# Ledger of designs, part 1: VHH binders against Phototropic-responsive NPH3 family protein NPY3 (NPY3)

No score or structure here was measured in a lab: all are predicted.

Target 1, 272 residues: Phototropic-responsive NPH3 family protein NPY3 (NPY3), of Arabidopsis thaliana (Mouse-ear cress) (q9fn09r205to476)
Amino acid sequence: DWWVEDLAELSIDLFKRVVSTIRRKGGVLPEVIGEALEVYAAKRIPGFMIQNDDNDDEEDVMEQRSLLETLVSMLPSEKQSVSCGFLIKLLKSSVSFECGEEERKELSRRIGEKLEEANVGDLLIRAPEGGETVYDIDIVETLIDEFVTQTEKRDELDCSDDINDSSKANVAKLIDGYLAEISRIETNLSTTKFITIAEKVSTFPRQSHDGVYRAIDMFLKQHPGITKSEKKSSSKLMDCRKLSPEACAHAVQNERLPLRVVVQILFFEQVR
Structure headers, positions and changes below count from the first letter of each chain, unless a header shows other numbers; antibody chains are not in Kabat numbers.
ipSAE, averaged over its two directions, is called F for ESMFold2-Fast, E for ESMFold2 and O for OpenDDE. V2 adds 0.75 times the mean of E and O to 0.25 times the DockQ between the complexes of E and O.
[cut] marks letters that were taken out.
The coordinates of atoms that the task and the answers printed are left out; those that the model quotes come from them. Centres of patches stay.

## First folded at step 1 (VHH)

Design e6
Fold by ESMFold2, look of step 2:
Structure e6 (fold): chain B 272 residues (1-272), chain A 122 residues (1-122)
Amino acid sequence: as target 1 above (272 residues)
Amino acid sequence: AVQLQASGGGFVQPGGSLRLSCAASGFTFSNYDMGWFRQAPGKEREFVSAISGSGYSTYYADSVKGRFTISRDNSKNTVYLQMNSLRAEDTATYYCAAQWGYESTLYDYQYWGQGTQVTVSS
């Protein structure tokens, strides 16, 4: 573990050669290699722990891009070797330093394999050009698509469904929280984009739809100009029968919801 | 029954620090935004800080920005207020409050705690 910190003092060329030699000789767990990469990144990449917009030096950008691409190329293939949080920090840096498409694609694939380990803040990735939204929502769609693709393959192969179901449940909770937070932040978030993301995880198991309701309510609160048709479409994302009594009590007094939805909640509450 | 129990207040010299805690029960904590408010004797209750259910979005009154830090631990159903560089004008009763998914600092919160006294004396 101490040698990990010593390696972080090396230039990237020497670091790469030493790590490659260690791998070739064997006897070091992939998790230790992953730790070495993480310590190196934290020490040598400016702003690695917090995404930074102040890269005004073109020569620094090229050097940091090369460094980052080298680190990505060195990632051990073993799933347990690196954390999802580290992979997401690499992805955020790759956006900032404009790394190549292949590195971003590999990072997205690796993050998708471990998406249930992420938190909402990890998914708040700044957009590269400061376009329509402050945060890049399309990159999050890509991460979800990677996760969905991997879990659908496992479902078809009859792998251990207990692990797969708990992973899906955690991602559903994550994405419900992400939708609530991004709706709070982004006044320009379209109804189409909100629904598209929500639908990617709509079939995933959930203990309740309270998180979905909270995301819908935040979206409605922060986007008062949307049409009645858009409100209807957004409200279809939740199953009123799966709302907890607490959520039902809040929802029946919520003037932002379509009246039809409120009536439906009241009906199901009486049937309970 | 819903309960918000604030603690961690006390007497401190100017420039000192205190950490307030507010333990919540009787509702699904992570579905609520949490806020801190304060009220000095004879004055109106004023907003201090708020934090979203996820913990990502934080808000601060201008008078405390840079000195106070709000945080939450959803596994312990607790919100915290770290108060550094305390001043005499920070003397007040501090209240925690909860609101379902709202960002309003001006709207009525649904649930309120009893408060904890902070006194900064010179």
Scores: ipSAE 0.333, ipTM 0.698, lowest interface PAE 3.7, mean pLDDT 85
Fold by OpenDDE, look of step 5:
Structure e6 (fold): chain B 272 residues (1-272), chain A 122 residues (1-122)
Amino acid sequence: as target 1 above (272 residues)
Amino acid sequence: AVQLQASGGGFVQPGGSLRLSCAASGFTFSNYDMGWFRQAPGKEREFVSAISGSGYSTYYADSVKGRFTISRDNSKNTVYLQMNSLRAEDTATYYCAAQWGYESTLYDYQYWGQGTQVTVSS
């Protein structure tokens, strides 16, 4: 809609007023409101579309924080009013601008409702400066928790088990991929944190455990100094019986895996 | 059977652009990092670019950094190499490859496709 672009030219206060008026009058779909917010964010929030390392002064950051918080407060309540990608961008910015906890919680909740729509890159969220990790891993844990919470709520509403299983499967795949990626790029990822996140989705339905294996392998590869106990614990995340032939072939040659795990894989291959 | 089918090579003038594609089959595409390598006549095969299974992490040889862009579409089981600002020294046969892990060495790639020729000449 052409008027959406025009609204993006307004100050945040005027924008809020206009959008509020539009919503009050009715006749505009929540999705259109969502679009207007997205367009506004893209135009008015530095680095919103593409994260950059631009250092703003403190005053600018405060202004951006306020703007972002305002936008979050304007989000329509309807689940389909905004895309997961837009929410993720808002969340990333919210972390960057150190927005209030309530805003981050709200965004996390909304993202959790549609976490299966996210990609691995979406979950790579920069941590605030001064942290132990470059990426905020805890926030991903929060997103998974929100997903689980929302899934449970749907179950209570007698939603189709099939839909939930599909969603869980997709999220499992997503998190497996995330763990693989974060393991290779975040050197400060602890074994405990890795396992904690993996365990969040360990019971989710999967066609195979190849993704989990890959995550484990990437983690072990990037963390050669972990203890035997930690290797064992991380390896327990996968069911060797649910590995594809190609994964098995790789795993039996993987010197990073505990020998017991390799033996188990060989054993199960023989029984197939 | 594992297959990697590369395409998009051809003749281009210096400063021109090409886009290579590699279609993969026979393995779980998203579980593999994809890489592009090239080999010029009389030279050893060299690493050009790689992309992680998720598509987030990308790697480039210094010689192509800022000019080439690797990407992938896991829904299509395809990896791409956008080559801009091509130079004569970019002339080579380009190969698509797949690996389970994340390394840039030739020996780590388990699957290799047939090469596609790229010739940059005035």
Scores: ipSAE 0.374, ipTM 0.733, lowest interface PAE 2.0, mean pLDDT 90
Fold by ESMFold2-Fast, scan of step 4:
Structure e6 (fold): chain B 272 residues (1-272), chain A 122 residues (1-122)
Amino acid sequence: as target 1 above (272 residues)
Amino acid sequence: AVQLQASGGGFVQPGGSLRLSCAASGFTFSNYDMGWFRQAPGKEREFVSAISGSGYSTYYADSVKGRFTISRDNSKNTVYLQMNSLRAEDTATYYCAAQWGYESTLYDYQYWGQGTQVTVSS
């Protein structure tokens, strides 16, 4: 809509007043309000659309923080009003601008409502300077916990099981991909953290464990110095009976896997 | 059956652009790293670019950095190579390939497509 672009020229206070008036009078879909917020953020927050945690306007951090906090407060309660990608961009900005826990908790809750819409790149959030890791893995764990908590509440309320299972399957695929990618790019990823995250989605429905195997293999490749016990614990995350023929062919020649795992794969392949 | 179909090649003048596509079928596309390789007449096949299964990590040969961009669309099972500022030296048959894992040699790629010819000449 043309008016959305015009609203993006307003000060944040006037923008909030105008949007609040529109919402109060009714007649506008929550999705249109969401669009207005996204266009405003894209125009007013440096680097917002490039999915980078870098803040080019560091001297105005307090102004950017206030603007972001106001935008978060204006998010419509309707789930469909904003995309998961937009919420994650707001979350990345909140980390960059050092916003308070309240904004981060609300964004994490909202992202948890629709985590299945995210892609792996969305979850690769850079940590603040001076930490042990380049990427913020704890924030991803929090997003998964929010999804799990909300999905369990939906299950208790006897909501559609098919829809919940589909969401869980999509999140399992997302997290398998995330674990593979973070294992590749984050050298300080511990075995304990890798396993903890994988276990959070281990009971979710999956068509195959190929994604789990890929994540394990990438972790083992990038962490050649881990103990035999750590290799065994990581490998236990996959059910070798659920591997595709292609994954089995790869795995039986994979010198990074514990011998016991290779033998199990060969045995089950023989029985099938 | 696994199939990789490369397309988008053709004749172009120096400084021109081409977009190559590689359509994949028969495997879980997002589990595989995808690569582009090229082979000029009388030369060995060489690495051009690669992209991780998620699309987040990209890699480029020094000869193409800043001119070529690799991307993928996992919903369409397709990998792309956007080639800008083409040079006569880019003339080659371009191949797409898929691999399970994180290896950089052409011998580690499990699946290979048929080539698409790119000719850059005045």
Scores: ipSAE 0.488, ipTM 0.770, lowest interface PAE 2.3, mean pLDDT 86

## First folded at step 2 (VHH; from e6, 17 letters changed)

Design v4
Fold by ESMFold2, look of step 2:
Structure v4 (fold): chain B 272 residues (1-272), chain A 122 residues (1-122)
Amino acid sequence: as target 1 above (272 residues)
Amino acid sequence: QVQLQESGGGLVQPGGSLRLSCAASGFTFSNYDMSWVRQAPGKGLEVVSDISGSGYSTTYADSVKGRFTISRDNAKNTLYLQMNSLKPEDTAVYYCAAQWGYESTLYDYQYRGPGTQVTVSS
């Protein structure tokens, strides 16, 4: 993809014209167009990767906003044309450069189509300045809602259930890991927010509920001041029957759990 | 069936670098927080670094901050420790360890490998 890297040297206006011409002529796969956009973004957007520029110039911010909005408008519609990781980096940049609502909604929709491909670190998106939390949890809720909505639509159209079940399993694993991580980080994470996110994927298939247990335990460790009712509500997220023997052994000795949960675990272990 | 196997140790000169690897099998790797612990000759165990199951959160002992980098590849079930600017006091057996939940001491680790020797000497 030698010509892809050459195009990254162009101004955004010329880049758009060249790419548009290539698409009009045909004969280039959407995946190649997606690659061109990704290479361009990585080269031309300061801090698109890990290394941010310290640029406070209002003109530079406005240029980056316009560039980003142009790139989003150029995304090929084909699902396979761009990676989930690239889309999430675009979303992170769109928040930083204050792109319009329509661009953010389109990115969220596209990310929802392939959320199972994301990593926990991808979902750790900085909250706007002045908030009480370090990471934006609401944006992650939106991404999960998009995934749920689209999988419900596929189910109605009688799409392959095996593909949807595999995607749901991967997203459940992702969200369990995300909840564990934000619980470790965010001392101000409310019980309501934790439960709300967990419940969105609670019916998804899992090989076990060990990941759910780990997320609950981390939340309880980092939020010792919550009420007994809140501890009970959080603990109900896991199905004790679906814990592995290792998880059960750990949980029955865990004084952070409500006594009733420990008794339920012991009961199910006895009858298995 | 659980196995943790370290590799990548050896003899290196002061200021040199080594990369340790730990291959994991027999458990769901991404559900476990992972650690590197070490034991220098004649000394007790020291936690060198920890990494969360997702790989995003890391911690380091003060003695290695800025020189060592912990990482993991959950697709390959492998834990890594990049050790740069090595000093003679880094000489130790390095162990890969896994912990299910919060563990308060070195002896609370669920699984620990047999270790790999790192020797930093002129």
Scores: ipSAE 0.240, ipTM 0.634, lowest interface PAE 4.3, mean pLDDT 85
Fold by OpenDDE, look of step 2:
Structure v4 (fold): chain B 272 residues (1-272), chain A 122 residues (1-122)
Amino acid sequence: as target 1 above (272 residues)
Amino acid sequence: QVQLQESGGGLVQPGGSLRLSCAASGFTFSNYDMSWVRQAPGKGLEVVSDISGSGYSTTYADSVKGRFTISRDNAKNTLYLQMNSLKPEDTAVYYCAAQWGYESTLYDYQYRGPGTQVTVSS
């Protein structure tokens, strides 16, 4: 709508008032409100579309924080009112600007409802400066938890099992990919954290466990000093029976895997 | 049958640009980290750049940082290397290589193409 661009020229206070008035009067779809918010954010939040680290002015950060918190408070309640991508951008900015916990929780909840729409890049959320990791891994755990919570609620409402399974499968694939990527990037990723995240989706339906195997292998490559017990625990995250022939061929030659796992893979290959 | 085929090499003047492509087939492309490696005359193999299976993480040799960009299109099973500000020292045969996950050594690649010649000369 043509008026959405015009609204983006307003101060945040005026923007809020106008949008509130529009909503009160009715007649405008939640999706249009969502679009207005997204356009406003893109225009008014530095680095919103492309994350730039150049926020050097503390006063500016506070202003941006306030602006972002206001936008979050303005989000329509309808699930389809905003895209997952927009929510992810808001979340990334919320972390960068050190927004309040409530805003981050709300964004996490909303993202959790649509987690199957996210890609691996979406989950690479930068941690605040001074942390042990470059990326915030805990926030991803939170997103998964929110997804699980929402899925359970849907199940209680007798939603079609098929839709839920598809969603779970997509999220499993997403998290497998994320784990592989974060293992590659973050050398300080703890075994406990890796396993904890992986376990949250370990029961999700998958056509193949190639993704989780890749994640495990990447993790093991980056953690040569982990204990035998930890290695065993990590390897248990995959079902050897659900590996593709290509993955199996790699795995049987993988010296990082426990011998028991290799033997299991060999056994299952023989029965194929 | 697994195949990797490089293209886009050639002769270019110093300061020029080239874009290399690598077409992959016969394996699940997205499950593999991809790398460009090069061999200059009289020198050993050198890793130029690598990219994760998902395409979200990349690394570069110090000698090419800021000049080269690695990318991939998993839908097309294609790896790319944009080479800008080329130098005579970049003259080499460039190879596309695939590995299941990140490998730290040059000898861990499961698959490698025949290579394409890049010559930077005035």
Scores: ipSAE 0.743, ipTM 0.886, lowest interface PAE 0.7, mean pLDDT 91

## First folded at step 5 (VHH)

Design w2 (from s6 with W100F)
Fold by ESMFold2, look of step 6:
Structure w2 (fold): chain B 272 residues (1-272), chain A 120 residues (1-120)
Amino acid sequence: as target 1 above (272 residues)
Amino acid sequence: QVQLQESGGGLVQPGSSLRLSCAASGFTFSNYDMSWVRQAPGKGPEWVSSISGSGYSTYYATSVKGRFSISRDNPSKTLYLQMNSLRPEDSAVYYCAAQFGYEPSEYDYRGQGTQVTVSS
């Protein structure tokens, strides 16, 4: 809407007052309020759309922290009011500006509710300066943990929840793709971290393990210096019985895989 | 049944733009890296551009870098090639190709192609 861009010109105090008044009067969908927040954040938070590693002025950081905390407090509770991508950007900014634990925890909870709506690019978040990796992998771990916690709670309370299984399948696909991509571009990704993330979603429904295989293969390709033990540990993440014929044909010729895995695939194909 | 169907080719003048599309079906699109490969009459196949399964990583042949842009839309299972500043040497049949593995030119599937002709 045209008026949301105009609201982004306001100070945060005026913006909050206007939005609060609009919500009190009703007649505006939560999705429009969410759009207003997103436009405001994009305009007023430096680097919100594209993460950078600026060493900002101290008073700029404190002002941005306060602004960010106010925006988080204004988020409509309706799940469809804001996108998962926007929530992830807010979380990233909240860490950079050292917002309170409560704000970060609430953002993580909301992202966990909608993680299946993210794409791989949303999860490729630049790490703070001075870290060992270019990309922040720990923040992605946190989001997966929150999703897992919430789906475990629903599983305990529901006997048959097709929506929950569909969400798990979508997240498995997302995380398999994330692991493949982060393996491709992050040379300092440890075997321990790769396995830890993969294991969080290892029991989720999948039509095949081809995505898991491709993540493992990219990891092995881009990290040729890892030990034989590490190769075996990584390879155990996939269930060879769940590979498509095309993936099996590729895998048996793949010199990056441990021989034991190749033999296992060949044996299973002969028995099948 | 796997299908890759290219479209968007045509006859254009030098300096023009074209956008090629490739509609994919019969396989899990996001589990495949995608490439554009072209073949001019009297020449062998030439790799043009590739994109990772997620769409995040893109690669270009030196001859097209800065002029061509590859993209994909995984929900619609469609691959694109935006071709700007076209030259007569870009004239070829352009094929969409899919690969499960990561080795160069080891394509599992290839479409029938779409003709691009750049002439004065």
Scores: ipSAE 0.755, ipTM 0.899, lowest interface PAE 0.8, mean pLDDT 88
Fold by OpenDDE, look of step 5:
Formats: C-alpha cells, sequence, structure tokens
Structure w2 (fold): chain B 272 residues (1-272), chain A 120 residues (1-120)
C-alpha cells in the first residue's frame, strides 16, 4: 500500500501517533500494521536489512535503540501480524543496539511462537563486541525455551498433538542444523553449551538422527581436546538406531566417535 | 534381566511432600532418558516428567511444574521424583519408564509402579 511507504518518511514520534490513530479507528488489518512497521524499520534502522559492521556514534546508537524499542512496543498482538524474519531482524538489531531486556524478551517470545519458520541463518545472531563468542548462543537457547513454553501452553488449550509434533520436528531439524553450523564457525563454543542446546530438542520427534550426528561430528572435529566424558556425553545426543544407512556407514569409520558408539551402531546394523 | 523398581509412594495429606525413587538394573542406565508417568483410576496414562540420559535437561508437565523435581544418579542407577505441595489430583500410580530413543514412542522399559494417594 502506498500509504505504508509514506508513513516510513515520518519521524518515529509522528509515525507512532499516526499508527495509533489508525488502530483506534479500526478497519486496518494487523498484517498491514505489521507491514508498515517492517517498511519503517527497513528504512529507518541502519543495517536492518543488511548487517553492517559500521559502529555508529554513541548518540546515534541511543537514538536507534529508542526507535527500535518504540517499534517493538507497536507490534500487533496477533501472531500472524508479522513474519518470523522481521522479528529476527528486530532481535538482531536489538542485540546490536543493546536494547532493554524487556524488548528482547518480547521479541524472543514472539519468535519462539514461530520458531519453526526460522532458518539456520536466522539463528546466527551476532553477539555484542567483547564477548566470548562472535555469535550469541544464549539467545538461541532462549528462543528454544520460548518455543517449548509456547508449545506447552498450546497443549493446555487442547490443541492437536499432531500440530505440535510437526512443529517440534521442524524445530529439531532447525536446531540440528544450527548446531552443526555454529560448531563449524564458532571455535569458542563450549561442550556444555552445545549439549545444553542439543538436549533442549533431544526429545522432539525426528525421522532421522542424521542431523544430530552431523552436529556431533562437526563439534568433535572442531574440539579435538575435549575430555572422554564430554565426548561420551555429546555422543549420547544421538540415537544410533535412527541413523540412515549412509550415516551409519560414516559413523562406523569415524575415529572421533567413542568406540562404544561405534560398536552400538554395528550392533544395530546387524539386527536390522 | 531388566528391572525398574519404584518406591516412596504412600498416603499423604494435601500440601505434603513425597520423594519417589526408581532403582534400575539390567541395562545401561545412563544411555536412557528416564521418565515418570502416572495413571489415576479411570484415566489414561499421564506424562509427568522426564530427564535426559546425561541429566542436563529436565522436562515437566504443566500440571506439576514448579512443584515436582526430577533427578537422577547415574552411578547408582537411580531416578528420583521430588513431589512438593501435593494435591488430591496428584493421586495415581507412578511408574518409572526408560527410553533409549527420542521419539515419542513407547518406553523400552517400565516399572510396576508405586501408589501415591493424596487425601485429607
Amino acid sequence: as target 1 above (272 residues)
Amino acid sequence: QVQLQESGGGLVQPGSSLRLSCAASGFTFSNYDMSWVRQAPGKGPEWVSSISGSGYSTYYATSVKGRFSISRDNPSKTLYLQMNSLRPEDSAVYYCAAQFGYEPSEYDYRGQGTQVTVSS
């Protein structure tokens, strides 16, 4: 809608007043409001669409923080009013601009409701400078926690178990992929953090544990100095019975895996 | 032979606490996710809580969240359920169950259960 683009030319204060007036009068769908917010964010937030490493002046950062917090406060309550991608962008910016905890929490909650719609790239959120890791892994943990919380709430409302299982399966796949990727690119990923995140989705339904195996293998490959205990704990994330023939063939030759796991895989292959 | 033996059940008053134990034998305890499931008379089985093989992750049904705590000791092959602030609706036979896989399928092993009755 042409008016959405026009609104993006307004100051944040005037934008807020106009949108509030529109909402008050009624007749505009929440999705349209969401679109207006997204267009505004894309135009007014530096690096919103494309992450730029350009550190803005401190004063500019404060202004951007305030702008972002205002936009978050304007999000419609309806779940379908905004896309998961837009929320992820808001979250990434919120971390970059060091927005308040309440805004981050709200965004995390909303993303958690739609976590199955996210891709692995969406979850690669840069941490603030000076941290132990380049990427904020804790925030991903928070998103998973929110997803679990929301799923439990749905169960209480007698939502179909089938829908929740499908959603969980998708999220499991997502997190498996994320773990593989973050293991590859984040050298400071701790074993404890890897296991903690993996175990949050370990009970989720999966057709195959190939994704988990890939994540484990990548992690072990990048962490040759981990203890035997840690190696064992990491390997326990995988159900050897749920590996594809291809994954089994790879795993039995994998010197990074505990011998016990290899033996288990061989055993299960024999009984198939 | 695989064995899961529950203990710690009994008759208690509302608001009281119980601690259930499950002694496991005959299988590699640390390789299995462990769960508590309960069944009340006339009702189907209800999942209560689970703990991952490593013990890192715990899960709770909404009905018991904040009141119950699941834990495990892998060296002694024992599963625990601390039940606080018990309610009459918590009355059921509580079963210890073991699952190797992560699929929401049937448990690989299950105990005989222990009766918990909460009544004034």
Scores: ipSAE 0.010, ipTM 0.274, lowest interface PAE 9.5, mean pLDDT 89

Design w3 (from w1 with S30D)
Fold by OpenDDE, look of step 6:
Structure w3 (fold): chain B 272 residues (1-272), chain A 120 residues (1-120)
Amino acid sequence: as target 1 above (272 residues)
Amino acid sequence: AVQLQASGGGFVQPGGSLRLSCAASGFTFDNYDMGWFRQAPGKEREFVSAISGSGYSTYYADSVKGRFTISRDNSKNTVYLQMNSLRAEDTATYYCAAQFGYEPSEYDYWGQGTQVTVSS
């Protein structure tokens, strides 16, 4: 709607008042409200669309923090009122601007409800400066936890097993991809953190375990100094019986894998 | 059977542009990093560009950095190489490759080459 652009020209206080009035009067879909919020954020929040580290002014950060928190408070309750992408952008900004924990929790909850709609890039969230990692890995764990919680709630209400399985499969694929990518780019990723995240989705239905194998291989490649025990623990994340022939062929030649795992793969190939 | 079919090569003047495409089949495309290599007559095959399975991470040889852009569409099982500001030294046969692992030397699958000729 053309009027959403006009609303983006308003101060945050006036914007909030107008949107509240519109919502009270009724007749406007939650999705339109969501769109208005997204347009406003894109216009009023620096670096919202493309994360730029250029804003070093503390006063500006505080203002942006307040703005962001206000927008989060204005989100419609309906699940389909806003896109996962918009929520992810809000979350990224919320971390960058050091927004309150409640706002970040709310965003994480909402993202968790539709985590299957996210891509790997969405999950690469910059950590605040001074941390051990460049990327906030803990927040991804939180998102997965929220997804699991929401999925369990749905199961209790509607017993829609098929829909949930599809969603879980998609999230598993997403997280496998994320683990592969973060292993590549985050040099300080600990074995414990890697395993912890992987375990969150280890029981999810998958068509194959190729994705998780790839993640494991990438991790092992980037961590040549890990202990045998850690290597073994990491390798246990995959079911060797669920590897594709291509993955099996790669794995049997992979010197980074424990010998036991390689032997297992060879064994299963022979019995197929 | 695994197939990588590259296309988009041709003749172009210096300063011109080409877009290469490589269509993949026979494997789970999203799990593979995709790369472009090139080989000029009398020279060894050299790395040009690569893109991670997710499409987030991209890599470029220094010689093409700022001029070439690699991208992929996983829904189409296709990787692309946008080549801008082409130079005579870019003349080569370009190859598409796929790798399951991370090591640049360990590409699992190779496609047929497509010829790119930059000449006035």
Scores: ipSAE 0.389, ipTM 0.748, lowest interface PAE 1.8, mean pLDDT 90
Fold by ESMFold2, look of step 6:
Structure w3 (fold): chain B 272 residues (1-272), chain A 120 residues (1-120)
Amino acid sequence: as target 1 above (272 residues)
Amino acid sequence: AVQLQASGGGFVQPGGSLRLSCAASGFTFDNYDMGWFRQAPGKEREFVSAISGSGYSTYYADSVKGRFTISRDNSKNTVYLQMNSLRAEDTATYYCAAQFGYEPSEYDYWGQGTQVTVSS
């Protein structure tokens, strides 16, 4: 792994030739190849660790696009060869450098296979300039859809119910946290988009619905102009019977919630 | 039982640095926004910094912006405050706090605090 740092000093053409030779000889695990790619990307792609939008030079963008597309083409196919975080950074860079759709689709597929490993911050991807939202919400929908598709395939194979339930639970927690955070920071988040994303994971197992409640509450707080019908639709995303005592105590004092929901929570507390 | 144990305080000269930690237990840490507050003798407790449950959104009082950095590690149930370029006016007892909701004045749990003293 010491050689990984030295390879990052090479031009992309030399790097590709060396890595290809190493792979052909077969004495190196895919995980080490993945490490080499990650170190290379961190050193050679400007802003790789932090997505930014200030790239005004078309020649520079085209050069970085080519480098990025080369790195994506070199990714080992083995699931554990690269981290989800690395794949998401590649996806963020691919948006910034306007890589082709085939590269983005492959990255999305790979991220979907490992979505339970992501953090909320990983999903907060800047939209292209000129868009109606600051954050790209459609990419996140795609990643969730890829996860759901792959989970459905695993369910059909009946490989391991415990692993699938654990992955679904982790993704539910991730998406509940994402909805809370995106509601906090994205002014142009619509009720339709909020509900659409929440519904994709609504049947996934959860220890409690506290995360769902917190996402709904943040959405209502930051979008006070939504209609009464929209408030009702959003509030249906949580099961009041699955709220912790702490969440119930907060919710019954929460003037943002529809009265019917508060009454339901109070009724449930009386029968506990 | 809920516990918020703050540590990392001490004596430091102006311009120095300290890193505060607050270890949490007894609640689902990810579902709480975390904050740091401070209170100098004879003064009211004041807001220093806050961080969302995910760790993405951070907030700072104007007096500490650019000098202090809040962070959290949800795998360790711990929130941190990195304090750089410390000044005499930063001398106070620093408290960590946790809130389930989002109202700035409605923190549910409070630590016992850790003393920070900045003096030549």
Scores: ipSAE 0.767, ipTM 0.901, lowest interface PAE 0.8, mean pLDDT 88

